# Designs tried in a protein design chat: VH-VL binders against Mucin-19 (Muc19). Part 2

Target 1, 175 residues: Mucin-19 (Muc19), of Mus musculus (Mouse) (q6pze0r851to1025)
Amino acid sequence: STCHVYGEGHFRTFDGESYSFDGLCQYTFLEDYCGQENGTFRILIESVPCCENGLTCSRKVIVTFQDQNIILQDGKVTAVQTAESTDCRERSANLYSIHTVGLYLIVKLLNGIILIWDKYTKVSVILDPSWQNKVCGLCGNNNGDLKDDFTTRHSSVAAGALEFANSWKTSQECS

## First folded at step 10 (VH-VL; from z3 with heavy chain F101W)

Design w1
Fold by ESMFold2, look of step 12:
Structure w1 (fold): chain C 175 residues (1-175), chain A 121 residues (1-121), chain B 113 residues (1-113)
Amino acid sequence: as target 1 above (175 residues)
Amino acid sequence: EVQLVQSGAEVKKPGESLKISCKGSGYSFTDYWIGWVRQMPGKGLEWMGIIYPGDSDTRYSPSFQGQVTISADKSISTAYLQWSSLKASDTAMYYCARMTWYSGSEAFDIWGQGTLVTVSS
Amino acid sequence: DIVMTQSPDSLAVSLGERATINCKSSQSILYSDNNKNYLAWYQQKPGQPPKLLIYWASTRESGVPDRFSGSGSGTDFTLTISSLQAEDVAVYYCQQYYSTPFTFGQGTKVEIK
């Protein structure tokens, strides 16, 4: 299944719900924490506005996976270790792969998550079937049911996209 | 029916400007790339560039960078190819073509009928 | 740039016989992570726009007759028309979409002998 966002915040969830939300903060695109402390990954997104117009000029993507912090920004990908237990000479090189093919930069994680970025505003995530019913965020919950795609961070179903999307904000003082 | 319909043939003189159009119908216009392909008389196909109308992300072949402008107006499902000053060497057939987002064919699956541009004097 | 070279430049084939067109890329267009070759074949009949026949080197586009098949991997690719029909008279192009700029082969003209 595929979730994507492009342009001025035009989303399509894994289960096929389409909505628009052009927030200027950092939001959880996808995670497996889902209100608990025992998650294994997060994918965060930020819209980066143009200085002159306030329109979206790029997207920054932050992936937290197994003590790695993979940052997609300014057309580049960097990986930064967030844990003290491993130095750069001891790094495991097989936790993810990064390739440019066609029009896209593609990050493939060992956990079955494929992140696709066009180095501009378009970000997509593909999940393998093992993630069914195990995720949450702006991409929805991947359960095949459109009725609960607007499930907030607090496990309630919002009536509209604004309430839903703002519940996935990660910064307390943004907006 | 999914279609790309291009504007009609043009006969121009060197130095004139021109903007030709490619209108998509029968599909979600902002979810697909639109590419432009030149075919000079009696010659093969050349990729000129591509645009994603959903966010206006535009990429040019180095051979055409600075020679043309590719743009789109998503409100009317239309992509454009534009010259500010035509040259006789711009005489060719110009095609627009649709390319799927990642996880489709990612090839040019639907083509416009072509716009013949003739530049002479 | 990835250069795509087709052979032959033209060929004449008797009605009902097999036509074979080769396409070679100057570097591999196989993406190892998804095991796909980023190669398409197009047919262009006289006075018409190109039409997609094959993508991913070997996958036939919907509505394309099964006499058209694609094969090959890496740098060497083949389009085969198993039983040539009169409506197959056209120029055939291979195209890589592995990296920009996307590039086409020079074309192969197929005629009835």
Scores: ipSAE 0.536, ipTM 0.803, lowest interface PAE 2.1, mean pLDDT 87
Fold by OpenDDE, look of step 10:
Structure w1 (fold): chain C 175 residues (1-175), chain A 121 residues (1-121), chain B 113 residues (1-113)
Amino acid sequence: as target 1 above (175 residues)
Amino acid sequence: EVQLVQSGAEVKKPGESLKISCKGSGYSFTDYWIGWVRQMPGKGLEWMGIIYPGDSDTRYSPSFQGQVTISADKSISTAYLQWSSLKASDTAMYYCARMTWYSGSEAFDIWGQGTLVTVSS
Amino acid sequence: DIVMTQSPDSLAVSLGERATINCKSSQSILYSDNNKNYLAWYQQKPGQPPKLLIYWASTRESGVPDRFSGSGSGTDFTLTISSLQAEDVAVYYCQQYYSTPFTFGQGTKVEIK
């Protein structure tokens, strides 16, 4: 299953729902916490507008996996271990690998998640089948049912994309 | 049917500007990259650059950077290749080709029929 | 830039015989995480645009005859036409899409002997 985002906030969920949302906040793109405290990973996204025309020039991605923080920003990747400050660009403790292949930077996590970033606006996440119905966020819940893809942070189904996306803001102070 | 249709042959003089087009149909235009490939007479294929029409992300070969401009209009599923000032050495066949995005970089699976550009005094 | 070098530049093969074209990349185009080689083979007949034959080094594009096969890994790749047909007369190109620019080989002209 694959989730996509590109351009001015065009999304396609794991279950195939397409929607558009152009927010300037930080959002939960994908996680396994889903209201619980025992999550294992979180992927956050932020749109970076162009200085010239206000369009999205890039999409910042923050991956938290175990004690690793991987930041995709300004066409670069930085990886920091939370316990010990380390900067790794290729791999860290076999928890993840980073490669530039073709037009993309690829981050592969040990937990079966692959992140593809073009260093611009396009972000894709590929999940192993084992993640069926175990995730939430802007990418949906990956349960095979397109009708409930707009499941909000509060475990309700939003009527529209705006309500859905806004529920996944990481901070309510951002509007 | 999935296809790329390019604009017709061009006969130009040195110094003239030119913009040729590549229109996609039969598929979601914003789901694929469009690349441009030059083939000089009797020569091989040269990768010029590529554009993602969905967000206009454009990448150029160093050899063609600053020499041409690649653009796209997703509203009409069309990609463009243009010159501000043609040279005789720009005489060539130009192909557009499609490349998927979703699973990373892949091969060019669909090609336009080509646009012949002839630049002569 | 990754340089793609094909060999031979031209090849004359009798009808029904095997044609073999080699392609070498100046560096490995194998992605270790997915174990895929970012190599494609194209066929270009006279007066026509290139046509995709093989991608990921060994996967045939839909509609491509079984007599075409791709093999190799890392830096050395081969396109094989097991039994050359008259319609196979063309120039064949390898291309890497492992890193930009996505460079092509110089081409191999296949003719009937």
Scores: ipSAE 0.745, ipTM 0.891, lowest interface PAE 0.7, mean pLDDT 93

## First folded at step 12 (VH-VL; from w1 with heavy chain S103D G104S)

Design v4
Fold by OpenDDE, look of step 12:
Structure v4 (fold): chain C 175 residues (1-175), chain A 121 residues (1-121), chain B 113 residues (1-113)
Amino acid sequence: as target 1 above (175 residues)
Amino acid sequence: EVQLVQSGAEVKKPGESLKISCKGSGYSFTDYWIGWVRQMPGKGLEWMGIIYPGDSDTRYSPSFQGQVTISADKSISTAYLQWSSLKASDTAMYYCARMTWYDSSEAFDIWGQGTLVTVSS
Amino acid sequence: DIVMTQSPDSLAVSLGERATINCKSSQSILYSDNNKNYLAWYQQKPGQPPKLLIYWASTRESGVPDRFSGSGSGTDFTLTISSLQAEDVAVYYCQQYYSTPFTFGQGTKVEIK
């Protein structure tokens, strides 16, 4: 299943729900924490507006997986390892791979998650079937039912896209 | 029917500006890349660049960067190729073509009929 | 840039005979993760725009006759017309879309002998 966002915040969830939202905060695009303290990965997303017209000119992505932070920004990928890792270069090679294919930068995580970024506004995440019912965020819950895709951070179903998206702010202080 | 329809043939002089168009129909225009391909008389195909009408993301071939401008108006499902100052060497057939992104091939599966641009003194 | 080189530049084949066109990329256009080759073949008949024949090196586009086939992987690719028909007279182009710019081969002109 695939989730993607592009342009001025046009989303398609794993279950096929489409909605539009383009807030200026940082949001949980996809994670497996889902209200629990224990999780294995988190993908955050931020829209970067154009200075001249206010349109989204890029979408910053932050991937947290194991002890790796992978940042997709300004058409580039950077990786920051947490202090727990003594051999950053060797460990990173085992946890994820990066490829540039066609128009896209592809980040493949060891857990089978594939992130596709066009270095601009388009971001896609591909999950294998093993992630069914195990994720949450702006991409939905991947349970095969689009009716509950607007499941909020608080495990409620939002009535609309705005409420849904706002619930996935990484900081509630951001408006 | 899915199709790309391009604007008519152009006869211009060196130094003149030109903007040609490519209109898509029969599909969601914002979901596909639109590429431009140049074919000089009796020559092969040259990839010029592409645009994603959904967000106006534009990519150029280094050979055409700064030489042309690619744009799109998604409200009318139209992509454009334009020159600020034409050269005789710009004489060619110009094709637009769509390219898929998500679940299919990234090849050009639909082509316009082409726009012949003739630049001569 | 990835350079695409076709061979031969021109080919004359008798009706009903096999036509073979080769295309080489200056670097591999195989993506290891999905095991797909980012290679397309196009047919351009006189006075017409190019037409997509093959994508992913070996997948035939809808509506394309089964006499057309694509093969190869990595850097070497082949377009085969098993039995050349009169309507197959055209220039054929390979194209890579593995990396920008999405370069074309120089073309191979196929004629009837």
Scores: ipSAE 0.726, ipTM 0.887, lowest interface PAE 0.8, mean pLDDT 93
Fold by ESMFold2, look of step 13:
Structure v4 (fold): chain C 175 residues (1-175), chain A 121 residues (1-121), chain B 113 residues (1-113)
Amino acid sequence: as target 1 above (175 residues)
Amino acid sequence: EVQLVQSGAEVKKPGESLKISCKGSGYSFTDYWIGWVRQMPGKGLEWMGIIYPGDSDTRYSPSFQGQVTISADKSISTAYLQWSSLKASDTAMYYCARMTWYDSSEAFDIWGQGTLVTVSS
Amino acid sequence: DIVMTQSPDSLAVSLGERATINCKSSQSILYSDNNKNYLAWYQQKPGQPPKLLIYWASTRESGVPDRFSGSGSGTDFTLTISSLQAEDVAVYYCQQYYSTPFTFGQGTKVEIK
């Protein structure tokens, strides 16, 4: 299954729902916490506006996975350790891969998540089947049911995209 | 039927401007890349560049960077190739072609019929 | 830039016989993580635009007759027409889409003897 966002916030969820949301804050694109404390990853996105017209010029992606903080920004990928590591060489070699192929930069995580970035505004995530009904965020819940794709951070189903998407904002102080 | 329909043949003089078009129909125009390919008379195919009409992400072959402009108007499902000042060496057939996103063939699966551009003094 | 080299430049084949076209890339175009070769084959009949025949080196595009097949991996690739038909007279191009700039081979002209 595939979720993506591009341009001025044009989303397509894993279950096929399309919506537009042009928020300028940081939002949860995808995570497995889903209101609990026992999650293993988060993928956060931010729209970076152009100085000249306020439109989206780029998209910053932050992936937290185990003790890694993988940042896609300004056409580049960097990994920043978020906690002390017992063996950084072994951890790096076993946790993810980064490749450029075709038009895309591809981050493949050990947990079966493939992140695809065109180094501009388009971000896509592909999940293997083991993630069915285990995720949440702007990408929906990947349960095959379009009727609950607008499930908010608090597990309610929103009537529209605006309420749904704003519930996935990571900081209430941003507006 | 999925189609790319290009604008008609052009006969121009050196120094003139030109904008040729490629209109997509029968599919979601903003979900696919549109590339431009040059074929000089009696020669092979040369990739010029590509655009994603959904956000106007545009990439050029180094051989064509600064020599042409690739653009799109998604409201009318049309991509463009543009010269500000044509040269005689721009005489060629120009094709547009559709390329799928990562999770498909990622090849040029649909081609326009071509636009013949003749630049002569 | 990845250079794509085809051989032969021209090929004359009798109707019903096998035609074989080779394509070599200057570096590997196999992406190990998905095990796919980023190679396509196109047919350009006289007076027509190119048409996609094969992608991922060996996958036929829908509507392409099964007499067309692609093979090879890494740097060496082959397009085979198992029984040449009159409508197969064309120039055939290989193309890598592994990295930009995307590049084509110089073309192989296939004719009937």
Scores: ipSAE 0.644, ipTM 0.849, lowest interface PAE 1.5, mean pLDDT 88

## First folded at step 13 (VH-VL; from v4 with heavy chain T100E)

Design u4
Fold by ESMFold2, fold request of step 15:
Structure u4 (fold): chain C 175 residues (1-175), chain A 121 residues (1-121), chain B 113 residues (1-113)
Amino acid sequence: as target 1 above (175 residues)
Amino acid sequence: EVQLVQSGAEVKKPGESLKISCKGSGYSFTDYWIGWVRQMPGKGLEWMGIIYPGDSDTRYSPSFQGQVTISADKSISTAYLQWSSLKASDTAMYYCARMEWYDSSEAFDIWGQGTLVTVSS
Amino acid sequence: DIVMTQSPDSLAVSLGERATINCKSSQSILYSDNNKNYLAWYQQKPGQPPKLLIYWASTRESGVPDRFSGSGSGTDFTLTISSLQAEDVAVYYCQQYYSTPFTFGQGTKVEIK
């Protein structure tokens, strides 16, 4: 299953719902927490304008996976460990791979999630079927049912994309 | 029917400008890359560059960077290849071709019919 | 830049016989994470645009006859036409799409002997 966003916020969910949302804040693209504390990853996105009047010309992506922060920004990838490790072994170095292949920068996480970025505005995430019913965010819930793809952060089903997408904002102070 | 239809043949003089077009139909134009490929008379194929019309992400071969402009107008499903000042060495057949986003064929699966550009004084 | 070298430059084959075209890349075009070779084959008949035959080195594009097959990995690739037909007279190109700039081989002209 695949979810993507490009341009001025043109989304397609894992279940195939297409909508537009041109928010200027940081939003949860995809996560497995979904109101629980036992999640393993989050993928956050921000539209980055480079022209007057908010036209999107890049997208910042932040992946938190275990103790790693992987930041895709300005055509570059930065990976930072969020906590100082007392263990200097190879263990942390095998959590993900980052490659440029074809036209894309590809981040593959140990949990099988694949993130594809064109180094510009388009971001895609590919999930194996094992993630069915285990995710939430702007990409929807990956349950095969279009009727509940607009499930908000608060577990209600929004009538439209604006209410749905704004519920996935990560900071209440941004508007 | 999925197709790419290019603008007609051009006969030009050195120094003139030119913009040729490639119109996509029968598919979601913003979901595919459009590449441009040159074939000089009697020669093989050369990749010039590529654009993703969905967000205007544009990449050029180093050999063509600064020599041509690739653009798209997604409102009319059309990609363009443009010269500001043609040279005789620009005489060639120019193809546009479609490429799928990641993890399908990712090859050029549909090609336009070609636009012959002849530049002579 | 990845250089793609085809051999032979020209090939004459009797109708119904096997035609074999080789393509070599100057560096590996295998992406280990998905185990795919980023290699395509195109056919260009006289007066026509190129047509995709094979992608991922060995996967036939829809509508391409079974007589066309691709093989190889890493740096060495082969296009095989198992039983040459009259309509197969064309120039054949390999192309890597592993990294930009994307590059084509110089072409192999296939003729009926």
Scores: ipSAE 0.707, ipTM 0.871, lowest interface PAE 1.2, mean pLDDT 89
Fold by OpenDDE, look of step 14:
Structure u4 (fold): chain C 175 residues (1-175), chain A 121 residues (1-121), chain B 113 residues (1-113)
Amino acid sequence: as target 1 above (175 residues)
Amino acid sequence: EVQLVQSGAEVKKPGESLKISCKGSGYSFTDYWIGWVRQMPGKGLEWMGIIYPGDSDTRYSPSFQGQVTISADKSISTAYLQWSSLKASDTAMYYCARMEWYDSSEAFDIWGQGTLVTVSS
Amino acid sequence: DIVMTQSPDSLAVSLGERATINCKSSQSILYSDNNKNYLAWYQQKPGQPPKLLIYWASTRESGVPDRFSGSGSGTDFTLTISSLQAEDVAVYYCQQYYSTPFTFGQGTKVEIK
């Protein structure tokens, strides 16, 4: 299953729900924490405002996977190891791979998650079937039911896209 | 039926501006890339560039960068190719074509019928 | 840029006979992670736009007759028409979409002998 975001906040969840939301904060695009203390990955997205001259705005993506932070920004990818990890940076090559193919930069995580970024506004995440009903965020819960795709960070079902998306802000201080 | 319909043939003089169009129908226009391909008389196909109408992301071939402008109006499912100042060497058939998203057929699966542009004094 | 080179430039084949067109890329267009070759074949009949025949080097587009097949990997690719039909007279193009610009081959004209 695949989740998409593009442009000024056009989303398509894993279950096929489409909605629009254009927030200026940082949001949880996809994670497996889902209100629990333990999780293995988190994908955050931020909308970068367009230039005054009307040129392209981008979408910043931050992938946290184990001790690695992968940042997709300004058409580039950077990887930062967390300070808590004593592992050599060379080990990061075993945790993820990065490829540029066609129009896209592809980040493939060891856990089978594939992130596709066009270096602009389009972000897609492809999940193996094994991730069914094990994720949450703006991409939904990937359980095959569109009716509960707007499950919030608080495990409630939001009535609308705005409430849903706002619940996935990484900081409540951001408005 | 999924199709791309292009604007009609154009006869222009050097120095004139031109904007031709490519209208999509039968599918979600914002979910696919639209590419432009040039074919000079009796010659092969040349990839000019593409645009994603959903967010207007535009990529050009280096050979065509600065020579043309690709744009789109998603509200009417239309992509455009335009010149600010035509040259005789711009005489060619111009095709628009649809390209799918990653992990699907990323080839041009649907083509417009082409727009013939003739530039002569 | 990835340069696509077709061979031959022109080919005359008798009806019912096999037609073989080769396409070579200046660098590999095989993506290791998905093991797919980013190569397409197009058919362009006189006075018509190109038509997609094959994508991913060997996957036939819907509606394309089974006499058309694509093969190859890495840098060397082949389009085969197992039994040439009269309606197959056209110019055939390969294209890579592994890296921008998505370059085409120069084309191969297929005629009836």
Scores: ipSAE 0.716, ipTM 0.883, lowest interface PAE 0.8, mean pLDDT 93
Fold by OpenDDE, fold request of step 15:
Structure u4 (fold): chain C 175 residues (1-175), chain A 121 residues (1-121), chain B 113 residues (1-113)
Amino acid sequence: as target 1 above (175 residues)
Amino acid sequence: EVQLVQSGAEVKKPGESLKISCKGSGYSFTDYWIGWVRQMPGKGLEWMGIIYPGDSDTRYSPSFQGQVTISADKSISTAYLQWSSLKASDTAMYYCARMEWYDSSEAFDIWGQGTLVTVSS
Amino acid sequence: DIVMTQSPDSLAVSLGERATINCKSSQSILYSDNNKNYLAWYQQKPGQPPKLLIYWASTRESGVPDRFSGSGSGTDFTLTISSLQAEDVAVYYCQQYYSTPFTFGQGTKVEIK
């Protein structure tokens, strides 16, 4: 299953729900925490306006996986190891891979998650079937039910895209 | 039916401007890339550039950067290729073609019929 | 830029015989993570636009006859027409889409002997 976002916030969830949302905050695109403390990864997205009219010209992506932070920004990828890392170099080599192929930068995590970035506004995440009903965020919950794709951070189903998306702000102070 | 339909043949003089079009139908226009390919008379295929109509992300071949402008109007499912000042050397057949998203074919699976551009004094 | 070189430039084959076209890339176009070669083959008949025949080096596009097949990996690729038909007279192009700019081979003209 694949989740997409592009342009000024056009989303397609894993279960196939399409919606539009153009916020300027940082949002949880996809994670497996879902209100629990035992999550293993988190993908955050930020829209970056580049014109006076506020049009999105790029989308910043931050991937947290174990002790690694992978930042996709300005057409480049930067990997930063967190302070918790005691053995930085050896751990990183096997946790993820990065390749530029065609029009895309591809990040493949050890857990099988594939992140695709076009170095502009398009971000996609591909999950294998093992991630069924194990994720949450703007990409939905990947449970095969289109009716509950707008499940919020608070485990409620939002009535609309705006309420749904706003619930996934990393900081509620951001407006 | 999925198809790309291009505008008709053009006969122009050097120095004139030109904008040709490529209209998609039968599919979601904003979900696929549209590439432009030049074929000079009796020659091979040349990749000029590509645009994603969904967000107007545009990439050019270095050889064509600054020489042409690629654009799109997603409201009418149309991509464009334009010149500000044509040269005789721009005489060629120009094709638009659809490219699928990552993890699909990613090749040009649907092609327009081509637009012949003739530039002569 | 990745340079694509086809061989031969032209090929004359009798009806019903095998036609073989080679394509070489100046660098590998194999993506290790998905084990796919970013190579396509196109057929262009006179007065027509190119038509996709093969993608990912060996996957036949829908509607393409079984006599067309693609093979190879890394830098060396081959398009084979197992039994040449009259309607197969065309120019054939390989293309890499591994890195921009996407580049085509110079083309191979296939004619009936």
Scores: ipSAE 0.839, ipTM 0.922, lowest interface PAE 0.6, mean pLDDT 94
Fold by ESMFold2, fold request of step 15:
Structure u4 (fold): chain C 175 residues (1-175), chain A 121 residues (1-121), chain B 113 residues (1-113)
Amino acid sequence: as target 1 above (175 residues)
Amino acid sequence: EVQLVQSGAEVKKPGESLKISCKGSGYSFTDYWIGWVRQMPGKGLEWMGIIYPGDSDTRYSPSFQGQVTISADKSISTAYLQWSSLKASDTAMYYCARMEWYDSSEAFDIWGQGTLVTVSS
Amino acid sequence: DIVMTQSPDSLAVSLGERATINCKSSQSILYSDNNKNYLAWYQQKPGQPPKLLIYWASTRESGVPDRFSGSGSGTDFTLTISSLQAEDVAVYYCQQYYSTPFTFGQGTKVEIK
């Protein structure tokens, strides 16, 4: 299954719900925590505006996976291990791969998640079938049912995209 | 039917500007890349660059960087190739072609009919 | 830049016989994570735009006759026309899309002997 966002916040969820939301904060694109403390990954996104007209010119993506931070920003990728001061590249190489292939920067995680970034505004995530019913965020819950795709961070179903998407903001200090 | 329809042949003089078009129909225009390919008389194919109309992401071959401008107007499903000052060496056939986003063919699967550009004094 | 080299430049083949075109890339175009070769083959008949025949080195595009097949991996690739037909007279191009700039081979002209 595939979720994507591009441009001025044009989303399509794993279950096929399309909506627009151009928030200026950091939001949870996808995670497996979903109200629990024992999740294994998060993918966060931020829109980066142009100075001229506030249009989105780029997107920052932060992937947290097994104490690794993988940051996609400014057309490049940086990986930092958050739990250790000493970098062990052999351990990092076993957890994910990062390649530029064709027109894309591609991050493949060991857990069956593939992140595709055009180095600009479009981000796609492809899930292995094993992730059915195990995820939440702006990409929806991947359960095959459109009726609850607008499930908020607090497990309620929002009436519209604005309430749904704002519930996935990671910091309430951002307006 | 999925189609790319290009603007008609052009006869120009060196130093003139030109903007040729490529209109997509029968598919979601913002979900595909549009590339431009040059074929000089009697020669092979050269990739010039590519645009993703969905977010205006534009890439150029180094050989064409600064020589042309690639753009798109997604409201009318049209991509453009533009010269600010033509040279005689720009005489060629120009094709647009679409390319799928990741995890499909990722090759140029549909081509326009071509636009012949002739630049002579 | 990845240089794509085709051989031969020109090929004359009798109707019903096998035509074989080789394409070599200056570096591997196999992406290990998806195990795909980023190689396409195009056919260009006189006065027409190119037409996609094969992608991922060996996958036939929809509507392309079964007599067209692609093979090879890494740096060495082959397009085979198993039984040449009169309508197959064209120039054939290989193209890598592994990294920008995307590049084409110089082309191979296939003619009836």
Scores: ipSAE 0.689, ipTM 0.865, lowest interface PAE 1.2, mean pLDDT 88

